VH-VL binders against q0atu2. Designs and how they scored, part 194

Target 1, 119 residues: q0atu2
Amino acid sequence: MLDKKARIRTSREYRNVFEKGKRLSGRFLIIYYVENALDNNRFGFITNKKIGMAVIRNRIKRQLRAIVREYQGQVKNKHDIVLVARAGIGKSSFEGMEKDYIAIMKKAGLFARNANKID
Short names: E, the ipSAE of ESMFold2; O, the ipSAE of OpenDDE; V2, 0.75 times the mean of E and O plus 0.25 times the DockQ between their complexes.

## First folded at step 8 (VH-VL)

Design vb6 (framework fv_recibokibart; at its last look DockQ between E and O 0.93; V2 from the best seeds 0.81)
Fold by OpenDDE, look of step 8:
Structure vb6 (fold): chain C 119 residues (1-119), chain A 121 residues (1-121), chain B 108 residues (1-108)
Amino acid sequence: as target 1 above (119 residues)
Amino acid sequence: QVQLVQSGAEVKKPGASVKVSCKASGYTFTDYYMHWAKQAPGQGLEWIGEINPDWGDTNYNQKFQGRVTMTRDTSISTAYMELSRLRSDDTAVYYCARAKYYWDFDAFDIWGQGTLVTVSS
Amino acid sequence: QIVLTQSPGTLSLSPGERATLSCRASQSVSSKYLHWYQQKPGQAPRLWIYDASSRATGIPDRFSGSGSGTDFTLTISRLEPEDFATYYCQQYESSPYTFGQGTKLEIK
């Protein structure tokens, strides 16, 4: 699990990201991202009913946390980032999801220049 | 019909704990933050805290920090608020209320009917 | 925290009259995050005005909200008997999401 400090926790914080952030769409994920005034990144997640039943959503949640945690140290600091799971993500493999995350984060320019796990 | 149904009235002794439930129906439970508010007899509304039902993340009013715990059971679309170390000034009606946190407006558009908690020796 | 101060505390008027309720914030609040609720005795609050000036579903057009920055107003153009209640303003600008202390609109 992500550190408490690394999570978007309040509804207002989520709202801020959606209202002021930039949006990029991948195959399985949509990301909204905006700079924050903190010394760390915060991640939020949206896994609505469209992606599937509770068992599927729970699986996706675990996988998203794992992916974000894996690459957390390679993401540029001072960002609030919300990952929105798209409807088709329930049928994706973990590798496919990870690949999509990497691709969309690269497109957003959110990886540090010295990042080496994204190749 | 969209509604929030809260548990019944509680009578507690000072120092005890109370856990109030709020069952949601008619909408997707995880799409809205669940908020809790306190209203002492004849007084105004006071915000206690909020919980993200999808992930369980909470944000509490510092006034209640250390005594309040908000949880949820997504399998039954139910949110819980537990208040510990009760004292007489905790006597109040407690409300749950939902608020959307993406795509539409942020306001408490649906409220529970309230739960009276009486703290008395 | 943002403190919301409502005035007057009690407003006594008769049906047919105009009512003006004030909500002042200790710091600037975006109109998007200023809301009003109506509450009658023994009932839960009900969303009345959202985003400072938008009427919630089913709210009569005699109700209007206005304001920006630190000063917001709820106006009832022509009071009906069912309008007598307590009205609370609330801010969603920053945590904690505070309420005003309320204005009780009572029948004269």
Scores: ipSAE 0.880, ipTM 0.947, lowest interface PAE 0.5, mean pLDDT 95
Fold by ESMFold2, look of step 8:
Structure vb6 (fold): chain C 119 residues (1-119), chain A 121 residues (1-121), chain B 108 residues (1-108)
Amino acid sequence: as target 1 above (119 residues)
Amino acid sequence: QVQLVQSGAEVKKPGASVKVSCKASGYTFTDYYMHWAKQAPGQGLEWIGEINPDWGDTNYNQKFQGRVTMTRDTSISTAYMELSRLRSDDTAVYYCARAKYYWDFDAFDIWGQGTLVTVSS
Amino acid sequence: QIVLTQSPGTLSLSPGERATLSCRASQSVSSKYLHWYQQKPGQAPRLWIYDASSRATGIPDRFSGSGSGTDFTLTISRLEPEDFATYYCQQYESSPYTFGQGTKLEIK
């Protein structure tokens, strides 16, 4: 669902975000983000074995993609953003995950002002 | 303990395809990008591409774009590189190698043993 | 694309001598993304020096790496018989992640 241009695809691109980016923690997620030189945003995800068994991990992956896809139009352009799932995310609801995402993206100043009024 | 074990040597005719496997053990497969490199007889190393083993995203050297496909099966911690429309100059040893893509250093610290692919008429 | 040019192509020396291997990049490479590998015939490459100057685990202190920007050097202060191999530099600054063509260090 996320267009290929909207994904962080290379190992070096991930490294750049961790090396040069800012970090904010929420209840279920940590985001790392940095300005890029493109006209668009790129999103990356880190979800590994610490979250839980394969079924749980795959559910979280699907839900994170859906949340990012839903709000991608409201994100200020020119950013590379990596979402890191925290260990407790496996027990969260979709709504809880969504609220956490909105909160940390607002705190980071990454939502465009007045777009869709998501406060 | 940490190792990458590749599939055995292949002999192919021009126009065929080859699929090389690389099985990881001793570490968390999804924490490292998997890279592939080519080394023709008596020559240096050439990077082919990389795959994110968790999400499946790939990035290929343009020299191989259109002929290479990288995949993986996370349930068996195995990466694959398929090269199609083989030519004689594809005769080479093909290596897999891992690189960390978050935290720590990112050099290719573990390599597979190599897979010789011979393309002959 | 960042081209890495190694010199010399072949370096013929005797055990006990000092070896200096050069790697020049066509564009600036951060030291954190310049790595060196050793390869012996019939074997896979082995990480030798990472981040331009840090030795990989188990690499003897007679090996040192230095350099920044476009010029990088691998130095072996006193050659041992096991050091004769081909050495490759590699950049991880930007895709495609290129290697130099190698310097073969051989016994004179």
Scores: ipSAE 0.655, ipTM 0.881, lowest interface PAE 1.7, mean pLDDT 91
ESMFold2 (binder alone), look of step 8: mean pLDDT 93; pTM 0.953

Design vb7 (framework fv_recibokibart; at its last look DockQ between E and O 0.88; V2 from the best seeds 0.00; counts 0 for: pae E 2.04 > 2)
Fold by ESMFold2, look of step 8:
Structure vb7 (fold): chain C 119 residues (1-119), chain A 121 residues (1-121), chain B 108 residues (1-108)
Amino acid sequence: as target 1 above (119 residues)
Amino acid sequence: QVQLVQSGAEVKKPGASVKVSCKASGYTFTDYYMHWAKQAPGQGLEWIGEINPDWGDTNYNQKFQGRVTMTRDTSISTAYMELSRLRSDDTAVYYCARAKYYWEFDAFDIWGQGTLVTVSS
Amino acid sequence: QIVLTQSPGTLSLSPGERATLSCRASQSVSSKYLHWYQQKPGQAPRLWIYDASSRATGIPDRFSGSGSGTDFTLTISRLEPEDFATYYCQQYESSPYTFGQGTKLEIK
């Protein structure tokens, strides 16, 4: 799904985003983001036990990956971005998570200029 | 109580593989990356690699790339390190250790007791 | 790869003396990513100092860490018998995360 280059893979990379990044909260998600020294974006995910049982967490993980993949081409390059699932996300729909993602990414100014309109 | 408990000592022949387990308890398994380190008899510590506990992403020391595989099972809070094509210089104690990767400081604050792997011949 | 070189390899001292252990990095390391561990024979390493200068929980105040850039130091102001062990520095600045080769602190 998300290729290896578009993933935050190491513990140190996660630390960098939390230490130096900006934070923005939505209904179901929190994002942390920081400019990187690459030519591409990297995405990380945190889905802790507070969101529910393993079955629910696996559903959330699949859905978050799908949402990020869908919009990754519209994201302004050179950013490391970590998505943190809030406790209430376990009861959200896919559409609810998607709308929340779009809203917080727009508010953060992370969508590229001239990107397709997003409802 | 926070702890990491590793599987028992193993004796292997050259060319075989070994899989060491590291069971976590007393904390949220997905909050900490799991790291693995090697210590040959009378020698220092060498970092082998790390695994993201929830998503399974791995990052290996190049010296072990191609011979090491790290996995985990979140349902039983257990991490695994498999080392293949064993040779005599793989004889060592292998440790797991955790590091927090968000919000707080990062250091290996809890270590497993170590697993002795002996490659005989 | 960042190479950490510890000196001396072995340090022989008596209880009550001051110990100074050096860790030199081949490239700059942020203090937040330089850590020290203590290891006694037959035991796993234990976190001792993190972020170059912060003591881990329960570590006596006779231990202090300092340094920045490429040069870091662990100091023990007045050695106690339980302090004789091997000490490793570790960098978490970039992968592969590496350890120094260790300084063995021995009783003279």
Scores: ipSAE 0.603, ipTM 0.867, lowest interface PAE 2.0, mean pLDDT 90
Fold by OpenDDE, look of step 8:
Order: structure tokens, then sequence, then C-alpha cells
Structure vb7 (fold): chain C 119 residues (1-119), chain A 121 residues (1-121), chain B 108 residues (1-108)
């Protein structure tokens, strides 16, 4: 699980990202991202009932956390990033989800130049 | 109908713990942060903290830090607030209230009916 | 934390009169994050005005909110008997999301 320091925790912090951040849509994910004044990145997650039943949402939660954790060291610092799961994500494979994450993050220019796990 | 229904009144001894529940219905539980507020008898409102029901992340008022724990059970759309090491000045009505944290405005638009917690020897 | 100070503490008026309630913030608060609630004895608070000037669903047009920066006002153009209650302002600008101490509007 992501360290508390690496998570968007407050409702106000989420609101800030949605209001001031940029939005990019992938196949399974939408990301909102904005620069912060911190020395670290913070991640937020949105998974509502449109994704599916509780069992599906829980699975998606675990998978998204795993993906973000795997690549967090390769993401440019000083960003608040919220991942919004799209309705079709419940039928996606982990690999498909990961691929979508990588693609959308690349498109956003959020990966560091020396990132080596995103090829 | 959108509503928040809280658990019943509690009477506790000093040093004990109390856990108040707040059951949500009529809306998607995970789409709103759940907030808690305290209102001592004849006094104003005091914000205690908030929880993201989807992921469980919490943010507490530092005044209650170390004594308050907020949790949720998404399977039954229920939020919980536990307050430990109770003292007499914890006697109050405790409210849960929802607030949207994306797309909509950030205000407490739905409130529970309140739960009276009495702390006395 | 942001401290909200409401004035007056108690306002005694008669039906038909105009009521003006003030909420002053210790630092600037965006209008988007300033809200008002009404509370009657034995009841939970109810959202009344949001975003400083928007009436919540079902709130009569005799209620209006205004202000910016550190000074906000709730106005009731013509008091009705059901309007007598305690009104709280609240800020969502930053945690902790503090309330004012309230203004009790009572019948003179």
Amino acid sequence: as target 1 above (119 residues)
Amino acid sequence: QVQLVQSGAEVKKPGASVKVSCKASGYTFTDYYMHWAKQAPGQGLEWIGEINPDWGDTNYNQKFQGRVTMTRDTSISTAYMELSRLRSDDTAVYYCARAKYYWEFDAFDIWGQGTLVTVSS
Amino acid sequence: QIVLTQSPGTLSLSPGERATLSCRASQSVSSKYLHWYQQKPGQAPRLWIYDASSRATGIPDRFSGSGSGTDFTLTISRLEPEDFATYYCQQYESSPYTFGQGTKLEIK
C-alpha cells in the first residue's frame, strides 16, 4: 500500500486537483494532475459504483494501488495525481490496466526522463 | 430518499470508548466524504474529522488526534466514529454529514440526526 | 486554522423585519468555500447557503448570502416566524473545516 505521505487524504485536496488540474483520459483510466508545493507526489483514487459490484471495486482498488506503487519512483515529483476508474475497467486485465496507466502517464509527461520500466 | 441514520444515545464512564455509527442510504456511499462534528450542550459546532469511504483515508482535527478513529464498512454503507479515553467534556451530540469531494460543491448537504454521548461518573 | 467570528451573538427581531448576520474570517476564504447552516433546537443543522451566495434546495428567496475575502453576510429581507433559529457559517478553505460560533436569531 502507498505510504500515507504519498496519498491525497482530504476532500479539499481532491477538490483542488479536480478544479485546477489537467485532465487526460485513457481507455480505463482518467487522470487529473496538478503541481504541488511538496517534495513528493500524492495519489488519489476514484472508484464509484459505475465500476461494478463491491468485489470488483475492491479488486480494482488493489490493482490500481499496485500499479501506482510499482511506478511511483519513476514519476516526476511535486504532483498531485488522481486516478479515476472508468466503467469498463472492471472487465480489464491487470496488464491492460497497467498498460493504460503507463500510456496516459506518458501522454501527461509525468514520467521522469530516466524511467526504465515503462518501455 | 437520501439520508444518514445514526446509532442511538450512549452513556459512558470516563476513560471508556464510544463508537457511533452512521448509515447512509439513497446515494452512492463512496462518492462523498463522511464528516463528523461535535456539539456540546448549548454550544456551537466543532469539526472532528473526515473519511473517504472508498479508500478509508482520514483527516482529523488535531484537537481529537490520538483519540478519534474513523472507519467505514462499504458493504453496508456505514461510517463509524470511535472516540476513546472519554472525559466529561466529550459529552455532546455527535453528527455525521456528507460532502462531495469531486464535481459538486463542498458543503455538508446531508446530516445525520445526531447521537448524544453522555460521559459521567 | 481559520477562525470564523460571527456577529452578533444574539439578534432579537420581530417578524417582518430585516436581519443581517455577519461572518468574519481570520484570513481570506474563497466564496466557493463559505457556507451557512440553519439549526433549530433539537434538530440537526441544515445547509442553507453554499458558495457564499447560493441558496440550498428549498430555501426561500428572502434569504441571501454575500461577501468575499474575510467578510461574509447572510441577509433575511423579511423575517418569517420559521426563520428564528441559530445560523452558523463554515469554511471549507482549509482543514480543519471550522464553524463560526453561531448567531442566534430570536423573537423580540
Scores: ipSAE 0.797, ipTM 0.929, lowest interface PAE 0.7, mean pLDDT 94
ESMFold2 (binder alone), look of step 8: mean pLDDT 93; pTM 0.952

Design vb8 (framework fv_recibokibart; at its last look DockQ between E and O 0.90; V2 from the best seeds 0.80)
Fold by OpenDDE, look of step 8:
Structure vb8 (fold): chain C 119 residues (1-119), chain A 121 residues (1-121), chain B 108 residues (1-108)
Amino acid sequence: as target 1 above (119 residues)
Amino acid sequence: QVQLVQSGAEVKKPGASVKVSCKASGYTFTDYYMHWAKQAPGQGLEWIGEINPDWGDTNYNQKFQGRVTMTRDTSISTAYMELSRLRSDDTAVYYCARAKYYWSYDAFDIWGQGTLVTVSS
Amino acid sequence: QIVLTQSPGTLSLSPGERATLSCRASQSVSSKYLHWYQQKPGQAPRLWIYDASSRATGIPDRFSGSGSGTDFTLTISRLEPEDFATYYCQQYESSPYTFGQGTKLEIK
């Protein structure tokens, strides 16, 4: 999974993102993002019971971590980014989820210019 | 009804470990960070740490760093706080309390009833 | 860490009087991250005021919170017998989240 350094860990850190960050909605994901004062990105995840039963939420968690990890090196630095799973994501395929992530991150302008895995 | 129910009182020897539980009901367990606080007899409140019940990420007060471990079991909506290498000044009532971390205020709006931990030789 | 200092340590008043409790922070705290709790002997703390000036559910309007920056105040306009307790301020501005040492409001 994501390195500890790459995760939003505290409630206050999450609060900061939600209060000061920008919000973009995709088909399966909502992202909140804000610049940080660090040299690295941090990711947070929200997967509440609206997503489905525990088995579904656990699957979604694993998939979201995998997606974020896969594209981590292509994301502009100095951002705190929270991914909120939307209702219905449990019915999506991994590919659909990944596509949604890429689309919303592109819309947010969070991918580096030299990113080559997002085409 | 929203409530946090903690495990019963504990008596421990110095050097031992204690694990206190906090069972949540009446709300979505993963929507709130679980916090823990210490209150020595006749003293004020001291924040120990917090855990994200959904992901397990923790943040501890440096004062307890290395001796405290917070965990959770989402299947039973229960948070745990383990304190190791106990000493006499660890004698206190320990509280769990929830705090919303998105789309709501973040005060400790629900508290457990407290768990007395007594450390004595 | 942010240190919260409450004053006075003990406040002795009679029912019907006005009570003013102070909470001073060692550095600036946003109002939305300053909270007050009430605690009675043998009971867990209870959220009383949040966001510096918002009353929690069920809290009488005789209670009010105010302040900004480093100075915050909890005021009870007219004390009732059930109001005698210990009050703690708490900051959520930055970790570690800290409490004041408390003000014990006791009956004179």
Scores: ipSAE 0.879, ipTM 0.947, lowest interface PAE 0.5, mean pLDDT 94
Fold by ESMFold2, look of step 8:
Structure vb8 (fold): chain C 119 residues (1-119), chain A 121 residues (1-121), chain B 108 residues (1-108)
Amino acid sequence: as target 1 above (119 residues)
Amino acid sequence: QVQLVQSGAEVKKPGASVKVSCKASGYTFTDYYMHWAKQAPGQGLEWIGEINPDWGDTNYNQKFQGRVTMTRDTSISTAYMELSRLRSDDTAVYYCARAKYYWSYDAFDIWGQGTLVTVSS
Amino acid sequence: QIVLTQSPGTLSLSPGERATLSCRASQSVSSKYLHWYQQKPGQAPRLWIYDASSRATGIPDRFSGSGSGTDFTLTISRLEPEDFATYYCQQYESSPYTFGQGTKLEIK
């Protein structure tokens, strides 16, 4: 589980990312991201009922948390980042979702220079 | 059709806890943060806190930190606010209200009808 | 904490008159995060004006909101009997999301 300091916790923080952030789309995910005034990153997540049944939704939520936790040390600091699950994500494998996350984060320039072994 | 329906009035003794429910209908429960506010008799509104109904993250007014717990059950589209160690100045009407937190304006556009909590011995 | 101070505390007027309600913030509030609510006795608050100047659905055009920064105003151009209520401003700029103490608009 992400540390409380690394989570977007308030509605106002979500609003700031959508109001002022940049948007990039991947195959299964959309990210919105904006520089914050902190020394750390914060991550937020948006899923909805359209993804599928409860079992599928819970799997997606667990997998997204795991992926973000796995790579959080490679993300440039000072960013608020919201991951939005696309409707088609329910048919994605863990590897497919992970690859999509890596690609979109790299395209956004959010991984630190010399990030080790990003697939 | 869009509405928030709260649980009924409660009478509690000092030191007890109260748990107020707020059932959402007519909209997608997880698209809106749920907020709670207090209104003591003859007084204005005081914000208590908020919960992300999908992921469960909470943010409380420091004044209530340590005494308030907000939870939800997405399977029945219901939010809960529990206030512990009740004292006489907790006597108030408690409201739930929703606010969209992405892609739209964020005002409290729908409110529950309020739940009167009376703290007396 | 952003403190919202409303004035006057009570405003006594007759139907047909113009009402002006003030909300002053202790710190700057973006217009997108300043909202107004109406509350009648025994009822929940209702969203009235959002984003400082936009009327909520079904709110009559005699209500208008204006202002920016630290000074915001709710104006009712010609009071109707149903307009007598308490009005609260609220900021959503930063947590905790505070309300003003209210202006009670009562019939003279």
Scores: ipSAE 0.641, ipTM 0.878, lowest interface PAE 1.8, mean pLDDT 90
ESMFold2 (binder alone), look of step 8: mean pLDDT 92; pTM 0.947

Design vb9 (framework fv_recibokibart; at its last look DockQ between E and O 0.87; V2 from the best seeds 0.00; counts 0 for: pae E 2.2 > 2)
Fold by OpenDDE, look of step 8:
Structure vb9 (fold): chain C 119 residues (1-119), chain A 121 residues (1-121), chain B 108 residues (1-108)
Amino acid sequence: as target 1 above (119 residues)
Amino acid sequence: QVQLVQSGAEVKKPGASVKVSCKASGYTFTDYYMHWAKQAPGQGLEWIGEINPDWGDTNYNQKFQGRVTMTRDTSISTAYMELSRLRSDDTAVYYCARARYYWSFDAFDIWGQGTLVTVSS
Amino acid sequence: QIVLTQSPGTLSLSPGERATLSCRASQSVSSKYLHWYQQKPGQAPRLWIYDASSRATGIPDRFSGSGSGTDFTLTISRLEPEDFATYYCQQYESSPYTFGQGTKLEIK
C-alpha cells in the first residue's frame, strides 16, 4: 500500500484535481494531474462499478496500487495525480495495465528524465 | 430511493466508546465520501470528519483527532463512526451525510436520520 | 479554519414578509463551496442552496442565494409557514468543512 502521505485523502483534494488538473486518456486509464505545493506526490484512485463487480474492482485496485508503487520514485515531484479506471480495465492483463500507465504518464511528461524502469 | 439509515440511540458511561453505523442504499456507496456531523442539544452543526468508502482514507476534524475512527464495510454499504473516551459534552445527535467527490461535486445532499448518543454517569 | 458567522441569530417575521439571512466567512470562500441547509426541530438537515446560488431539488423559487468572497446571503422573498426553521451555511473551501452557527427563523 502507498504511504499515507502519498495518497489523496480528502474529497476537497479530489475536487481540486478534477477542477484544475489536466486530463489524459489511455486505453484503460484516465489520469488527472495538477501541481501541488508539497514536496511529494499524492495519488488518488477512482474505481466505480462500471469496471465490474466488487471482486474485479478489488483486483484492479490492488493492481493499480502495485503499479503506482513500482514507479513512484520515477515520477516528478509536486503533483497530485488521480487515476480513473476505464470500463475495459476489468478484462486487461496486469502487463497491459502497466503498459498503459507508463504510456499515459510519459505522454503527460510526469516521469523524471533519469527514469529507467519505463523503457 | 436514495437514503442513509443510522443505528439506534446509545447510552454510554464516561470513558466508554460508541460506534454508530450508517447504511447506504439506492446509490453506489463508493461514489460518495461519507461525512459525519455532531449536533449537541439545542446547538448547531459541527463537522467531525470524512471517509472515502472506496479506499478507506479518512480526514478528521482536529478537534476529534485521536478519539474518532471512521471505517466502512463496502460489502454492506455501511459506514461507521467510533468515538472513544466519551465525556458528557459528547452527548449529541450524530449524522452521516454523503458528498460526491469526482466528476461533479455536490454538497451534503443526503443525510441520515441521526443517532442520539447520551453520555451520562 | 474558516469561521462562518451567521446573522442574525434569531429572525422573527410573519408569513408574507421578506427574510434576509447573512453568512460571513473569516476568509474568502469560492461560491462553488458555499452551501445552505434547512433544519426543522427533530429532523436532519436538508440541503437547500448549493454553490451559493443554486436551489436544491424541490426548493421553491422564493428562495435565493447570493454573494461572493466573504459575504453570502440567503433570501426568502415571501415567507410561507413551512419556511420557519433554522438555516445553516457551510463551507467546503477547506478542511475542516465548517458550518455557521445558524439563523433561527421563527414566526412573529
Scores: ipSAE 0.882, ipTM 0.948, lowest interface PAE 0.5, mean pLDDT 94
Fold by ESMFold2, look of step 8:
Structure vb9 (fold): chain C 119 residues (1-119), chain A 121 residues (1-121), chain B 108 residues (1-108)
Amino acid sequence: as target 1 above (119 residues)
Amino acid sequence: QVQLVQSGAEVKKPGASVKVSCKASGYTFTDYYMHWAKQAPGQGLEWIGEINPDWGDTNYNQKFQGRVTMTRDTSISTAYMELSRLRSDDTAVYYCARARYYWSFDAFDIWGQGTLVTVSS
Amino acid sequence: QIVLTQSPGTLSLSPGERATLSCRASQSVSSKYLHWYQQKPGQAPRLWIYDASSRATGIPDRFSGSGSGTDFTLTISRLEPEDFATYYCQQYESSPYTFGQGTKLEIK
C-alpha cells in the first residue's frame, strides 16, 4: 500500500534521488533510484502538464499509483524510487504501462529473485 | 509575472481555526513544492511545512504536527494552510513560498506578500 | 533538526564599511543547501544568496557568500544605504528546513 511510509514526501528527498540516484529509461517511464538508510521503500512520482490535458494527466496518475501499489511487496527494500512519466505516456494502455514498469524494475535489479515469475 | 498572492488578514479568538490561501500565477503550479513559514511580530522565520501540489504529499514541522493541514486546488492554482486550536502565540504573519523539487536548486525563490493572523481573547 | 545560529544578532555599521555576517550549523550542511534571504520591515523575505555562494538574479556583486560544513559567511564589501536590513540563513539539507534567527544590519 502506498501509505505515508511508502511515499517520498519531502522536496529534499526527491532532490536526493535525482542528485545521487541511478537512471533507467523505458518506453513510457524513467526511473531514478538510490539506496536509502531505512528498512522500507519509498516511491515518488513526476507527472507534469506536458503529458497532456488534466483528464489525461489524472488518468495517468491513477494508473501509476495502482501499478506501484500492486507490485510494491515484490520490490527489494531500502530504496527510494522516483517514476517520471515520459512524453507520450498518455497514449499508453494500463497494460502497456504495467509491462514497462515490470521490465525496467527487473532491469534495475529492484525486484526480489522470485519476482521473475511476474512476467 | 510570477507571483504568489495570499488572502487578507484575519482576526480570530483562541480555540478557533484559520485557513490562509496562496494563489499562484505566471508559472506551472504543480512543478514546485509550496512551503509555509511563520513570523511572529519582531521575530525570525519558522518553517511550518510543505506540500507537493501535484500529488498532495505533505511534510510538517513537528512543532505544528496535529494542528496544521496543508491542501491545494490545482484547478485554481491555489494552496491552503489551515491552523487549528489557535492560541495567542499563533499571532504572526504567515508566508507561502515556492521551491522546485527536482534537478534544480530548491531555495525559496518567490514569496507571497504574507497574511497577518491575530489571535486575541 | 539542524540548528542555525547567526552572529552577531545586530551589526551596526556605516555606509562604505565592510560587513561580515556569520551562520553556524549544528551539523554539516552541504553548500548547495545553504541559502541567504534579505528582509526589510513590512516586506516578505527575498532570496539573496543560494548554494552558499551564488547570487540570486539582480543581486549586486558587493555581496558574496562563502563557507562549507558548519560555518558560512555573508560578506558585503562596501555597504550601501539599501543594504541595511535583516539577513537570514536557511538550510535545506534535511527537514525541518530551518532558518537562523537573523542578523539585523543597521545604520550606525
Scores: ipSAE 0.577, ipTM 0.864, lowest interface PAE 2.2, mean pLDDT 90
ESMFold2 (binder alone), look of step 8: mean pLDDT 92; pTM 0.947

Design vc1 (framework fv_recibokibart)
Fold by ESMFold2-Fast, scan of step 8:
Structure vc1 (fold): chain C 119 residues (1-119), chain A 121 residues (1-121), chain B 108 residues (1-108)
Amino acid sequence: as target 1 above (119 residues)
Amino acid sequence: QVQLVQSGAEVKKPGASVKVSCKASGYDFTDYYMHWAKQAPGQGLEWIGEINPDWGDTNYNQKFQGRVTMTRDTSISTAYMELSRLRSDDTAVYYCARAKYYWSFDAFDIWGQGTLVTVSS
Amino acid sequence: QIVLTQSPGTLSLSPGERATLSCRASQSVSSKYLHWYQQKPGQAPRLWIYDASSRATGIPDRFSGSGSGTDFTLTISRLEPEDFATYYCQQYESSPYTFGQGTKLEIK
């Protein structure tokens, strides 16, 4: 579960990310992202009925929370990021979603430069 | 037809709680935030708070924080607002209204018909 | 919180006249986040103008909205009997979202 401070909670804050943010598409996810003036990153999620039945949507929601939480320490700078689930996400595995998330975050330049480096 | 239908009028004693429902139809319930507003007799509108119907995240006006709770049930496309520790100045019509939060304008384009809550001793 | 002040509180006019309703914000509001609602007694508010100047679906072209920053206006070019109602401006710039106190348009 993400901490309250790490979530985009208000409709107006979602609007800000969509209006001012940059967009990047992956296989299962689209991200919209913008720098914020806070001391932390915030994440929002869009998972509508195009994904599938309630059981599929609930799985996707749980897995997205887990993925974002696991990698939040690698997200650089101070950003508001909204993840939009594409219709095809309902057929993905956890590993598939995780790989897609990592790929789009790296492509966006949102992961720390030396993330995954071993000393 | 897109509509929001609210529960019926309530009469409560001071100190009680009231829970108002707002049933959505004609659209994808999770595509719009649900907002609640108060209108005291002969007065203007006051925003109470909002809920993300997909994820359940809420944001309340500080004036009502600690007394208001917003929830939803996506299986029946219904939003709820519970107001506790009722006072006489909570007597008002309460409205639910939807607002799009992505891809479009964010005005309150569809409103419920209103629920009159009367608090009297 | 952003305070919206509407003026006048009551505007008494006759059908056929032009009405100008003012909404002033205590701090800057993007035009994208300033909306107007019409409310008649016993009814829920109705979205009338959104994004400061866009008419909602079905709203007659005699209604127009304008303004930016802290000063917004709703204009009715030629009043019809059905236009007499209370009009509220509303900001969505920052939470808590707020409404003006309303301008009641009444028949003279």
Scores: ipSAE 0.717, ipTM 0.877, lowest interface PAE 0.9, mean pLDDT 90

